VH-VL binders against p38851r773to978. Designs and how they scored, part 37

Target 1, 206 residues: p38851r773to978
Amino acid sequence: EAWCYFQDNFKVGSKTLFHVLFGDKSQVFPSSLFLCKKGSNLNNNSYWERIRRAKEDASCQFELCRKLQFQLNRTSNFIKDLLWLKDDNDNFKLVLQQRVTKIKQGYYFEVEEGPIIVKFPLCHPLLLRVRFIIAECITSQGESLKKCDLAILYDFNYVESIDKLNTKVEKLWLFERIHLNWALRYCKLEHSEINRKTREYLKKFN

## First folded at step 13 (VH-VL)

Design t01 (framework fv_spartalizumab)
Fold by ESMFold2-Fast, scan of step 13:
Structure t01 (fold): chain C 206 residues (1-206), chain A 117 residues (1-117), chain B 113 residues (1-113)
Amino acid sequence: as target 1 above (206 residues)
Amino acid sequence: EVQLVQSGAEVKKPGESLRISCKGSGYSFTSYWMHWVRQATGQGLEWMGNIYPGDSDTNFDEKFKNRVTITADKSTSTAYMELSSLRSEDTAVYYCARGDYGYFDYWGQGTTVTVSS
Amino acid sequence: EIVLTQSPATLSLSPGERATLSCKSSQSVLYSSNNKNYLTWYQQKPGQAPRLLIYWASTRESGVPSRFSGSGSGTDFTFTISSLEAEDAATYYCQQYYSYPLTFGQGTKVEIK
């Protein structure tokens, strides 16, 4: 049920998080073979094994989210020029003017000789709202910077930080950090929801 | 040697969809970006989008939002560009081009598309 | 998006003369880490696909005659044909590959009198 969410709905750009980080290699998460199945006999031993594997897969998804945030946080420490562009499917891309080294240990960002394109997960309604405001700030200048300030104040309570922002780039960097923090929290919340739903389902059969 | 061969000329009515093919030969198809560029009569060159056939990653110019679809078939070394909801201003010569770091070293011969009522 | 502005729109010269074409970028296409300019020049003759002449602002493509050259950095680029030949009558386009979307200048038409 809910554990199917991360494989089908957790997107980075137009692709799933797994696809972007690992391609089509299901071997990275063998437990995925047992997710999203219907019509299984509840007395079958494989049923309990699937529940256990669903929990393991959710934990792995949370770790992927953490790895993505680590990579982007490291990169953002050096970014002055950052563009958030909206694609055809309402997904956002970051265009970086600096090269990013591939990170091993099961994930990487593709690096070309040209511009570097980084895709972000677009999972939470607040992240979608912040991304629209950031994109508008990039494209329409002065008036949009007021919306950026309001978004920081309204959605994230960063009042003390606002007084220290002087440029569009500095505001964008702050919004990027907020977005990455929320991506990590979103993964944690979804992991918790999957665990809660699994526990509720098991109690039904006690 | 490297060659890009495009499908033949098309005549379409407004509101129809266009699908053009581009077959690559003489190189590793999955190792290079394939780009689509158009040129309307009397106008300059306009980049539409690209695809990396190795993983089907795509990029588009936002002015073609929800109208352009680019795909690639590794088994036939062929890229496809589909443009929907055609308008008279889509009348142009459409080119595929091989990207090396974002510049285009080999071009298809071009496909002439006329959209008229 | 990065906007490329080419000038002049049309250049009419006699064989043997020097042609100088300008391309100006709305923002820098110089990548400081590798010190490369992400700018190309193409030649397009009527009824033909464009032909790559110069990439990385100043590197001549294999098989391109030495009379063609590129120079400049950051936002201001020049394409030069040192001694025009009749076969050089064409429209010349600059293109940036620094950031998406990839963009072209509007072109400079070179005519031979």
Scores: ipSAE 0.000, ipTM 0.406, lowest interface PAE 23.2, mean pLDDT 63

Design t02 (framework fv_spartalizumab)
Fold by ESMFold2-Fast, scan of step 13:
Structure t02 (fold): chain C 206 residues (1-206), chain A 117 residues (1-117), chain B 113 residues (1-113)
Amino acid sequence: as target 1 above (206 residues)
Amino acid sequence: EVQLVQSGAEVKKPGESLRISCKGSGYSFTSYWMHWVRQATGQGLEWMGNIYPGDSDTNFDEKFKNRVTITADKSTSTAYMELSSLRSEDTAVYYCARLDYGYFDYWGQGTTVTVSS
Amino acid sequence: EIVLTQSPATLSLSPGERATLSCKSSQSVLYSSNNKNYLTWYQQKPGQAPRLLIYWASTRESGVPSRFSGSGSGTDFTFTISSLEAEDAATYYCQQYYSYPLTFGQGTKVEIK
């Protein structure tokens, strides 16, 4: 039963894993990390319910997934329009749908060291781009939220081209650092670097 | 045919303000980002900022310390760049450029700006 | 801020010769999730605006002659003109669009003897 824990402020001495991965920046994602022991039943309904609760928690700094889910639930046509768009390899709609579903269900990147497994939420560049657009609209005041939402709906209903969406998506990706420096750094952090730094961090528990 | 046509050369004194225009034609003006890039004589290119004319969303390089303002007029398909509190180091050729995905596919002809006493 | 360093500063060659230009980035501009290098090459002739030649490090813009090519990945990029023509005398700039702010290299001037 106690084989997998949701870990806030997981740290060695005065430093959290967040500080190890991002330097002496303010800790912003403690509630998105999960500390598990090998052999845990990771398909346990309680485990996935805890992940869903973390995403619904307003105090969770990783609110993009929560806010995206909220917006998508209220605007079904928005999701349908996104899923009908195709990129150069015809995967845009399928990739977006798959990533939204996996994030909602708690899809994570795992790093193991001895008996300990640390789970990090995955961040896909395409999902990050869409999440930021929706999160910006949700975090704005009522008037701004309505303006952002209408602009997105206008794009999908009236421009009849993926060029405008691609241009806005590329703008969001290029300038994401200004608004979400920590999230962009997190999403760009390579698997090998995450593995190396996390294992180094976990060795201090031995 | 896509064209970006800029306003003519400017001669300014330190402390004055500059306003240059960039008129787009041959494409959907409100569907593409318009960027501003400058180049001092014999020097490299420097990105200044951009605007999405469809919703007037803007971004700027922090180096200009809020001296730059970029606007767009949908009815005339024209973007404007204003630079206030001019200094001698603002002497440069100023370009507007259209962004397609992540690269600049069309550029204006450039506007030469000289700031001298 | 990503710094792009181009070399050589100046390259003087005769018509028909091969020109090879280098652009080195202070950090990787390869986005692992889409496997694309966010690097572009422009040509600028005296008194003219820059002209797009290559995007995504190696994709040639429509209408650009086949003698122009780009290669490389991550932090090391090369721009090549396989057989110089007199009209190729210009300064060539690399640019990254991997992260804000957008930055350019200092340029390589190609002169025809």
Scores: ipSAE 0.000, ipTM 0.412, lowest interface PAE 19.7, mean pLDDT 63

Design t03 (framework fv_spartalizumab)
Fold by ESMFold2-Fast, scan of step 13:
Structure t03 (fold): chain C 206 residues (1-206), chain A 117 residues (1-117), chain B 113 residues (1-113)
Amino acid sequence: as target 1 above (206 residues)
Amino acid sequence: EVQLVQSGAEVKKPGESLRISCKGSGYSFTSYWMHWVRQATGQGLEWMGNIYPGDSDTNFDEKFKNRVTITADKSTSTAYMELSSLRSEDTAVYYCARDDWGYFDYWGQGTTVTVSS
Amino acid sequence: EIVLTQSPATLSLSPGERATLSCKSSQSVLYSSNNKNYLTWYQQKPGQAPRLLIYWASTRESGVPSRFSGSGSGTDFTFTISSLEAEDAATYYCQQYYSYPLTFGQGTKVEIK
């Protein structure tokens, strides 16, 4: 449902942000259809666990990689939708098309953007929550997209710490914190109500 | 070995309801979408709808929305398709198919349904 | 809804010949965000369920002979059998998975002379 809210409530002039990002007929994408439902697989840990499990046959590695690449594309598409905004000078800000370069331990993949390497959790259900918080920040302030700017700031310290974590839960919590930290930074932090709500969520990780 | 096994042929009268089944085996039933597709004799394929057994999320073609119900039973790894208010035009072979995220990799053997007075 | 139009309706060829089938979409099935065409090709023999051959317009399913291939992008797609064998006599369907409702082309029947 956050995806439906984002598509319907974000405007860039007379067009929705979704239309601006994807053009005509873009509203009928497979990923957006699934995100509009409460039963979406993107919110289901069992679904993501299935992607990590190998098939029981001679082609299991090939089949698993094929399915993983499809899911990575869906995740990358969701992130791409979030990052394209007008800046405060009414110029379109584009994040370079992200390329998946490798998968680490099934929990995240590396996407290279010159000059920044961005790491995303493969099996993390926070994408809808982060998107919803950002959407609420922009629309609740009564501001158009031209008064907001969204960018990813890569936190090298947090990402490097992941290699030292012992459990899947610790790695996922760290990635949730990373995602929420940049969302907080770029939601015009002076709007106290939205900032308070997002900080309350982050207290779960402290 | 992945296999989809459908229930046997049905003969119905106009106005009756149809219920057919598709049992999945050899894979995680709750992790794949299951679709229903029909085909009238000598005609092409027509998509009816789908279900994700893990959470019972469903989608339908608007042509069938008021007549079709798709359900799944996790305990038996079986999907069901019910079609009400049958017409002669519903005479077809009905297939279930497993969705590997954007395409149908395994199909059931088909269930022949004849609707006639 | 997306309409898929296949041509020709029927192809009658001899073994060893090249078969070329067309599928045209009423609108683009290219998902710009991942650069994939959500267009699939199936083979159906009389009395049998359809069989997956090609997905994402050009990716061959595991176990499908190399003589089968797919190409195209956006609205225009081609399915090719490089050297036809007797066992390839069947009806071939294209399908889009770009948007609901999912739709199929009307099929191209390949006959062996």
Scores: ipSAE 0.000, ipTM 0.432, lowest interface PAE 18.9, mean pLDDT 62

Design t04 (framework fv_spartalizumab)
Fold by ESMFold2-Fast, scan of step 13:
Structure t04 (fold): chain C 206 residues (1-206), chain A 118 residues (1-118), chain B 113 residues (1-113)
Amino acid sequence: as target 1 above (206 residues)
Amino acid sequence: EVQLVQSGAEVKKPGESLRISCKGSGYSFTSYWMHWVRQATGQGLEWMGNIYPGDSDTNFDEKFKNRVTITADKSTSTAYMELSSLRSEDTAVYYCARGEDYGYFDYWGQGTTVTVSS
Amino acid sequence: EIVLTQSPATLSLSPGERATLSCKSSQSVLYSSNNKNYLTWYQQKPGQAPRLLIYWASTRESGVPSRFSGSGSGTDFTFTISSLEAEDAATYYCQQYYSYPLTFGQGTKVEIK
């Protein structure tokens, strides 16, 4: 259910992304990973035929795994740049440290991409990887989304209590975990390897 | 007959930008990846990135991500690669190559020689 | 990134001899789910674009002579020319398409004496 709302901001003709990808199936397929590929034309039938074929064929499922591994590698410099900026900017470093300290129990921190602020809950390193992939994709969606619309995507409000944020974060963690479980099933990603790579970029942070 | 035809040789100065074209014919342009690979004189092959013209999906080698742009025009079946902030180390032959979804290249363009010198 | 190491750097042989080229990957390019190796071999003659010879480690491209073959799995791959001909003088590259970025070996130059 939670993942349906996450996907419903995107349309393929008159249908929601959820209906295009899942139909009558009970399985959750990671539409956010497919949808968020930078440069993809979401209104193009060839894009959705490629996604459909990938789900039906073992070789095509491997193509999805290859793209997911590429996305994890591609965002590594974004993570490094974020930590570099933190190290070079005392105000940013202080703000990030304060956010981590005060909001570690399922709160959030902000990443700036030009004029856009993307909100991430503090989560397991495996889920954090997906957050950065989503952030890169959101910034590439252009001007159809505004700050308030991006906040709605994650259902966060800066003035909301920590208890309410924790409840929403728990649902987002479940949603992200479902995506990662599906990716692990089809791509055989090792949880430990993702953690190792994430820590490699975050060891200067903690 | 599948053919990939690239634009002509370029001579550039450091700091300038390079734009190369690759026109595909004899196949469904929107159904195959178009890759860009370069080769410095006497050196090996280096993959730069690719595009799927059907949806403009792109991938890049991280070392080029901040200065390479790959685009495709479906109406003319032509892919473009732009490389900015040129350095002398960018002197190479640049190839376009048609790829299957899995990234092996069955047809190659003739190559575009690029010289970057002061 | 996956690093491919080719050996030898240069191989000088007479016509009719067997050429054996090695390509070693820093990590496995075998996908267990489909049991395929994401490894290909190209031939490049001076002044020309590369030509696809072998894909999926052992599948010959259409029109490629039967004297060319590929073998191996996981991290160790071999390319063989069973009986070398004059037109086979070229540099041979292996390439992986298991993960991005796509990478090539440094090449093996095959010379005819």
Scores: ipSAE 0.000, ipTM 0.421, lowest interface PAE 20.1, mean pLDDT 63

Design t05 (framework fv_spartalizumab)
Fold by ESMFold2-Fast, scan of step 13:
Structure t05 (fold): chain C 206 residues (1-206), chain A 117 residues (1-117), chain B 113 residues (1-113)
Amino acid sequence: as target 1 above (206 residues)
Amino acid sequence: EVQLVQSGAEVKKPGESLRISCKGSGYSFTSYWMHWVRQATGQGLEWMGNIYPGDSDTNFDEKFKNRVTITADKSTSTAYMELSSLRSEDTAVYYCAREDYSGMDVWGQGTTVTVSS
Amino acid sequence: EIVLTQSPATLSLSPGERATLSCKSSQSVLYSSNNKNYLTWYQQKPGQAPRLLIYWASTRESGVPSRFSGSGSGTDFTFTISSLEAEDAATYYCQQYYSTPYTFGQGTKVEIK
């Protein structure tokens, strides 16, 4: 088994991936977000020492824990509608139970709760799993982030490129297949292990 | 089956540039790192650099940084290695190799390059 | 850069004998978080491309005969051919993929008497 750890900052335009996933009004920064680094970085002692130091300094804040739990409760129905079905060939098929008319601003479901907008990307189960791994970590008392054997590397430039071409859901499926291949490369995981963990993740949805 | 096929032998003069191709087949070309490794006659293996064709990310050994360029063409599943300002010590067999999680599991047949005046 | 040192330079043995090859790294190639050693072993016969035999220091590549094995951790690694066969005459290289630049040992040539 391989292990993947967080990336300090990933950008979506001027915003971090954390703000895109949890809302623009969150003041919590992405130190708790698990992402898989490039394969060459997995073999770099300096890289892993930086991650170790950052992990030791990063703690899940009580306020973040409470806020994230609230957002998850509010949007759980939308998350259940965003299912990736993985076949035996490691191909992902997006199963969307809610109408595409709800997709806004780069293929997200937007849910408004007072002044907060929560966005759920039509990406893949690895990205949604990373979100849940963060939530599980944040709800734990005195625990550092758990090791992640499945992670996503998000290419924000490629997302902007796809958005510029007025991409539809079908093209997002292809984009996510590319992301899964990047995640497999960077995490050095076996296909069977990724399949097993993806199936386990999907069991969390009713 | 997974296969890497390289371009043919090259004979060059000092100061010239070479460009070697490596065509992949039987796998998802954009999903695996492609490495370039060379070997002088009777000597050991020397890593030059690699490329991930999916995003064109590259890494190089510092020895070659000003002379080597590695590129990939997704449409033809072909990686290229260009080495400029050739010297006699660049005479070697050049290999491309695919890396999966287990290491460099598939290698090209090699391209013999001779640099002489 | 990580330097790999192989010994001996040449090993001359009879068929059926055990061959033991050493590879020592200038720094650890063990990634502590997953307990994996980023070290491989390759076989190269004259005029041929290298062939992957062992990865993760001790895991045998598919299709590789069981007489080939690898062991070790951190900085000290061993490659073993339990019962040498005529077709095993080749140069064997260790290689690290822990950090760039990737590096190879200088090789151990295994000859049959």
Scores: ipSAE 0.000, ipTM 0.430, lowest interface PAE 19.6, mean pLDDT 62

Design t06 (framework fv_spartalizumab)
Fold by ESMFold2-Fast, scan of step 13:
Structure t06 (fold): chain C 206 residues (1-206), chain A 117 residues (1-117), chain B 113 residues (1-113)
Amino acid sequence: as target 1 above (206 residues)
Amino acid sequence: EVQLVQSGAEVKKPGESLRISCKGSGYSFTSYWMHWVRQATGQGLEWMGNIYPGDSDTNFDEKFKNRVTITADKSTSTAYMELSSLRSEDTAVYYCARSDWEGFDYWGQGTTVTVSS
Amino acid sequence: EIVLTQSPATLSLSPGERATLSCKSSQSVLYSSDNKNYLTWYQQKPGQAPRLLIYWASTRESGVPSRFSGSGSGTDFTFTISSLEAEDAATYYCQQYYSYPLTFGQGTKVEIK
């Protein structure tokens, strides 16, 4: 089972990022794309070909995608240490993800003796925003944030709420919010500063 | 603008050690693999090894494993390649190059290394 | 170690002619999970660093002219310049990034008459 799917009714700033960056009718960035198991867009040649065609056909979309990919790559080492995975009993667990030198079958990568250059897909708009914010934080705080300490999540009482949620939508939203609040704590970023940086980034392409 | 800037030319004697630097700018240094490739005069390209600066994970061609050390300094966005026990056969142009899923998309200007007595 | 063998060693052609270069791998570089061939083509002019032209065997890098193309799968790959121009005089290398150690072909030198 995968914990990956898209929810467009999230109100934590992801709606604006999604609408501006991808558009509701974009074929290059499907609205339902999230970091998923094998068989999603990770193993879809036509998906990657559409990304390349977008580079040729839409310079503004292309430049935005390059900037987002840059930020996602910056934050991937940080975010990958915190994975909220659904087990076979329909329970969500926080999992500490080891650094991936191989692509493995799982929620982000296929792990086999094969391509050494690790790739990762585009993800849910809220997760994109969280990764963007964390990239700014890591840049400003140096090496202090290179390792995630799961114990800090309990300080926010969000983790204790996970098992009490009834729907996958509620659990996914809370997972995304946990990461955003964790980034706020570690980076000491104010909501106004996060909104300012997000607006500045988006305005460069509007 | 993405740039990789390498240290200047080196002249060494057999048995000495070499240290070349490669400074990245215009991108997230810790998010991309950095590779070292060399090319002897009139010969082809030879991959030596790589490093992922974010966690210092390294890979090497076995031919160099006992002589090569690759490191990265996150604070200065600089990768280093050290090659010990130099021989005349190590005379080459040494390149650093960044990679992602597309292959080696940005290269340094190259560092000429001459090993002679 | 995956060995890449390029042919011919040298190709001498006039402007406007078609250049066809071969690269053969000792092992398959096709990755089953994403169905992509991890084979890349570079152009190197004298005194310069290599330049990425083609990745995933057939995908052109941004800014690379449409006259350059790649094809093939598994172990047999072809690089084509449909209509040769004077500035295309260079050595062309194939490279695999399927497994460590990463390896390059020995190169094909394209000369303009």
Scores: ipSAE 0.000, ipTM 0.432, lowest interface PAE 18.4, mean pLDDT 62

Design t07 (framework fv_spartalizumab)
Fold by ESMFold2-Fast, scan of step 13:
Structure t07 (fold): chain C 206 residues (1-206), chain A 118 residues (1-118), chain B 113 residues (1-113)
Amino acid sequence: as target 1 above (206 residues)
Amino acid sequence: EVQLVQSGAEVKKPGESLRISCKGSGYSFTSYWMHWVRQATGQGLEWMGNIYPGDSDTNFDEKFKNRVTITADKSTSTAYMELSSLRSEDTAVYYCARHEDYGAFDIWGQGTTVTVSS
Amino acid sequence: EIVLTQSPATLSLSPGERATLSCKSSQSVLYSSNNKNYLTWYQQKPGQAPRLLIYWASTRESGVPSRFSGSGSGTDFTFTISSLEAEDAATYYCQQYYSYPYTFGQGTKVEIK
């Protein structure tokens, strides 16, 4: 999986969104911002070739970001199975209607089925990780995305079993206002940066 | 549950070709590298190569590059490893493994026993 | 290619004892830009696939008991089991993912007396 690191060391799991930006590794700037990598940190020529090919389609980058922004606004479609639970100690817990397959503190999780209880730090949205899954790759011709599966994967510090929970259900709309608005704003900021750097790249050849 | 399920045991003769499958489930198949590792009886682990199913990028150990082919089928979430020109020293248990963030192999298949004998 | 050398080949210890395993790399697996060592440790029991225990040289995988730890940087790495339990009898492998081809050490077998 590809990801970018920002000044605050936040890792973003939007593979398609961040995979598109840098084809020439000598032009990555600053070194700690917009550092995108795939799996290991190796000097992998195949990885840089993939980034370069993706970067050359400015219209695809623009359309992709707009498509992702549109999907982030479709709350009823991608978070309807999420419940935000508040326990008696005022700790918030995010409940997913899916079982955690693999979790790693500060990293992604994947789910198959069943209810899961996740504690999410409320005060630090920079720990929120958003992942976009694109069923079809974008083309160099700027074709529209034919299929897009948007999955919101959250970094969490721990998971608690349901049977140990002293909690109360709270309305999903509160979660949407806090976390989804932040995620959408994050994507909008990256959209602007991607477009700016893509235009700069194209000026070299136009 | 994230699982990697491999095809069954194989018995081959020298000079034949081998094809092993590894089916992923419970995760985004196209978002993780899939690696192939083998282990001869009583010996250590040997990395063979990997594939990124999302775009079919592959890497191989030079020892295998002229004999090994790794492919992936997105529609069935299945990776394949083919090894040609089999020799007796290719007798081993072959594993597929998922590459977690940063290169650690967090999920492994159950292994496929391959015996090459004349 | 990077060569990993493990020592000792075999450790025979009693329950409750401390096990210390070494892994030495032929070249540094430390990436200076992120200050991370690209080295993992796996446990393998007979007839089973390897199990990830430690990544980034010292970060314990989720669900792995606290008695397992890793340390070291660059070329010299240590894996420790602070208080050996009967179920820890296994072969332990280090692996580098710093550069292709990925390579494993030859393994250290930990036996319980």
Scores: ipSAE 0.000, ipTM 0.416, lowest interface PAE 20.6, mean pLDDT 61

Design t08 (framework fv_spartalizumab)
Fold by ESMFold2-Fast, scan of step 13:
Order: C-alpha cells, then sequence, then structure tokens
Structure t08 (fold): chain C 206 residues (1-206), chain A 117 residues (1-117), chain B 113 residues (1-113)
C-alpha cells in the first residue's frame, strides 16, 4: 500500500503547503497520491497494480511516453515530492489527483489539478512528472511561479475542451501544447525538442 | 535529397514591406522547424524567428516581434517571412534553415535584400 | 539573451597546421537533465550559406571530415581543425540553442597563408 507522508510545511497567504513523500517506490507519479486519498487496503493495492499494468501497456504502445519515461527515470527524486494544499477548514485540497476510467476504446485516467479536470491515456502520469521538473527549473531561474500558474489558469477553457477530442492522439497533443510548451518557454529546455518529439509521434497516425 | 530554395533578390524603399519564400523538398516538411536568419554585409548571423509547419506555431526574437510575420503552406511545402516598416539597417542576406532541436542542418541559398532611399 | 564570444577574430595559418577556435558563453549551455551542451559550429565561405559541422558541442554532422572536432562543456567550447586544408578558409560561427532567442558568436575568420 502507498501512503503519503508529510515532510515539511509552510504558509503561503491563507494556505498551508506540505511537501509530501510517497511511501510507494513507484516511478508513476502521482498514483501514490491518488492511493493515499482513496484508502482501503485491498482495493488500493489491487487498484495500484491495475494502474501499473495499464500504464506499462500504454507506454509500450506510445513511443513518446516511453522516451519520456526513460528520461524521467534518470532525473532527481524531487519529482516524487508534491505540494499538498490545506484550506482554511483544515481540509486537504490535492493539487493533483487521478482517477482511472475504463472506456471501451482503452484505459483513461481523470486528472484533477485545482479546477482543471482532463481525461487522458494512462501514460500521462509521466507527462505530469515532466511538468514538475520544468516548474522547478522555472523557479530556480527566477521566473515568477504565480505568473506560470496564471498562464495555466488562463487556458483552463482550452484544457476543458480536451474531453471533446475524438482520439488518444489528439488528447496527448493538446496536453503537451498546454502544459509543456508554456513551462518550457520559461526554462532552459528547448521547447522545440518537445514539439519535435510530439510531432514525430503524431505523424505516424497521419 | 533535402533542398531549401528561396525567392530572388529584393530592392525596397524605407517603410515598405518584404516578403520572401522558402520551398522545402526531399523531407517531411511538417516534421521540422523552419528558421529565419539574416546577415548584414560583413556582419554576423542574427536569428529572427521560426515556425513549425505542422501546426503553424511561431517564435520570434523580441526585436522583430512587431514587424515579422512567419507563415507556412503545407500544400506547397513553402515557408514565408514578411518584414514590415523596412529601414536601411534591414539590408542583409536572409536565410531560411531547417531546424532540429534548434541547430540548423540544411540552409537555403539566401535572399539578398537592399533597402535604400 | 545568451551572448557568445568567439576568439580570435582572425586566424592565419598554413596548410597542415592545427587550428584552434574558442567560443565562450555568458551562461552555461549544459542542461543537467539530459547532460547535453546546446552548442553548434558552422562553416561559412564567402557568398555561401553556413554549413553545419558540429552539434551538441562535439557530435560531427554526417559527411563532415574527421579533421573537424568540437569539445568543451558549460561555458567554454573549442572547435579544432587538426590539419588545415586550403578549402577550410572560411568564417566559423558558434551558435547556442539552449534558450530563445537563438544566438550566434561574432565569428572567427580562418585564412590560409
Amino acid sequence: as target 1 above (206 residues)
Amino acid sequence: EVQLVQSGAEVKKPGESLRISCKGSGYSFTSYWMHWVRQATGQGLEWMGNIYPGDSYTNFDEKFKNRVTITADKSTSTAYMELSSLRSEDTAVYYCARGDYGYFDYWGQGTTVTVSS
Amino acid sequence: EIVLTQSPATLSLSPGERATLSCKSSQSLLYSYNNKNYLTWYQQKPGQAPRLLIYWASTRESGVPSRFSGSGSGTDFTFTISSLEAEDAATYYCQQYYSYPLTFGQGTKVEIK
């Protein structure tokens, strides 16, 4: 079973932020956060194993996810940490949460990040990890974290429209355009590299 | 073989607009970035901007942002760069170049642009 | 923007000699997550477009003679021609693709005596 551990906290305005370490040694972020919120021993363990198998299957079919997985597996363990937001009523508001939705055309998961809800193929936990790596890069380079958050919020209608897309390919493309392109504009990773890899993946369907 | 072919030389007056083309062949036009780089006589190379033809996404150097427009036509595998409000200091050779990760593996032959009164 | 400074401005050598060109960056071009240096070298002969020689600081482009090599990491980069040939007379530019806007050094002119 995977459970979250609070390692540190600090105040930002009216909110308390926690740095959370996962008890699970999983390379699939943020599945451990999902499990610690929805806890029951048998159901959580079974659910995590099914997520793992589905993610492995998806990553084998998606070359972009496989490439990103190998890149992320070689990076710092900081991507295992995440921010846990606590409201004024002492309720925890998770900044990231995922749900697995079984659809006849494959396995999808629902990603909840603040007010943003998006349905993606199961390989997308790896893309969320890339987002956190880029966000830290932006912060370390002096870019305003609030400015980055504001940019993401301004595109919430664009993110909401992902559910209207017809294919897994279109959803993957849109997710990378929304989250990775903006983050990469402010960090030292060349955003054309991510775009090129995404377009290499997409061209095999056209 | 990969080839980038640019339109011919241009002579312009200050205040006019420039439009040059770059036709790609021998590769998947929509799978690579197309960049625009210029070089004034006896000077170094200056990056202006780029476009990804597959979705028409563009980036620009801030100094050109209000004057440069870059477009691409997938049906003809041709990229275009338009520069408005021309000044004498815009006199240069303009190159298109195919980008991979931001380095340029193939270049057009160049388009000479002269801006004079 | 990232500034690249090349030296010397001009290098005059005889055929068979070793040419060593420098390119220094105002900030590190090494990206820690992929351990790559975002630096490339081009050759430009008068009246011609630049030609890619080296990318990722040390990877030689296909078809480029083995006498051309690149080395260095972070902020200090070197381009070397191990045995200069008459056809190597040209201006050599370094370029960074670590961040936008993409920038070039001012160039080093290699002349054959």
Scores: ipSAE 0.000, ipTM 0.431, lowest interface PAE 19.5, mean pLDDT 62

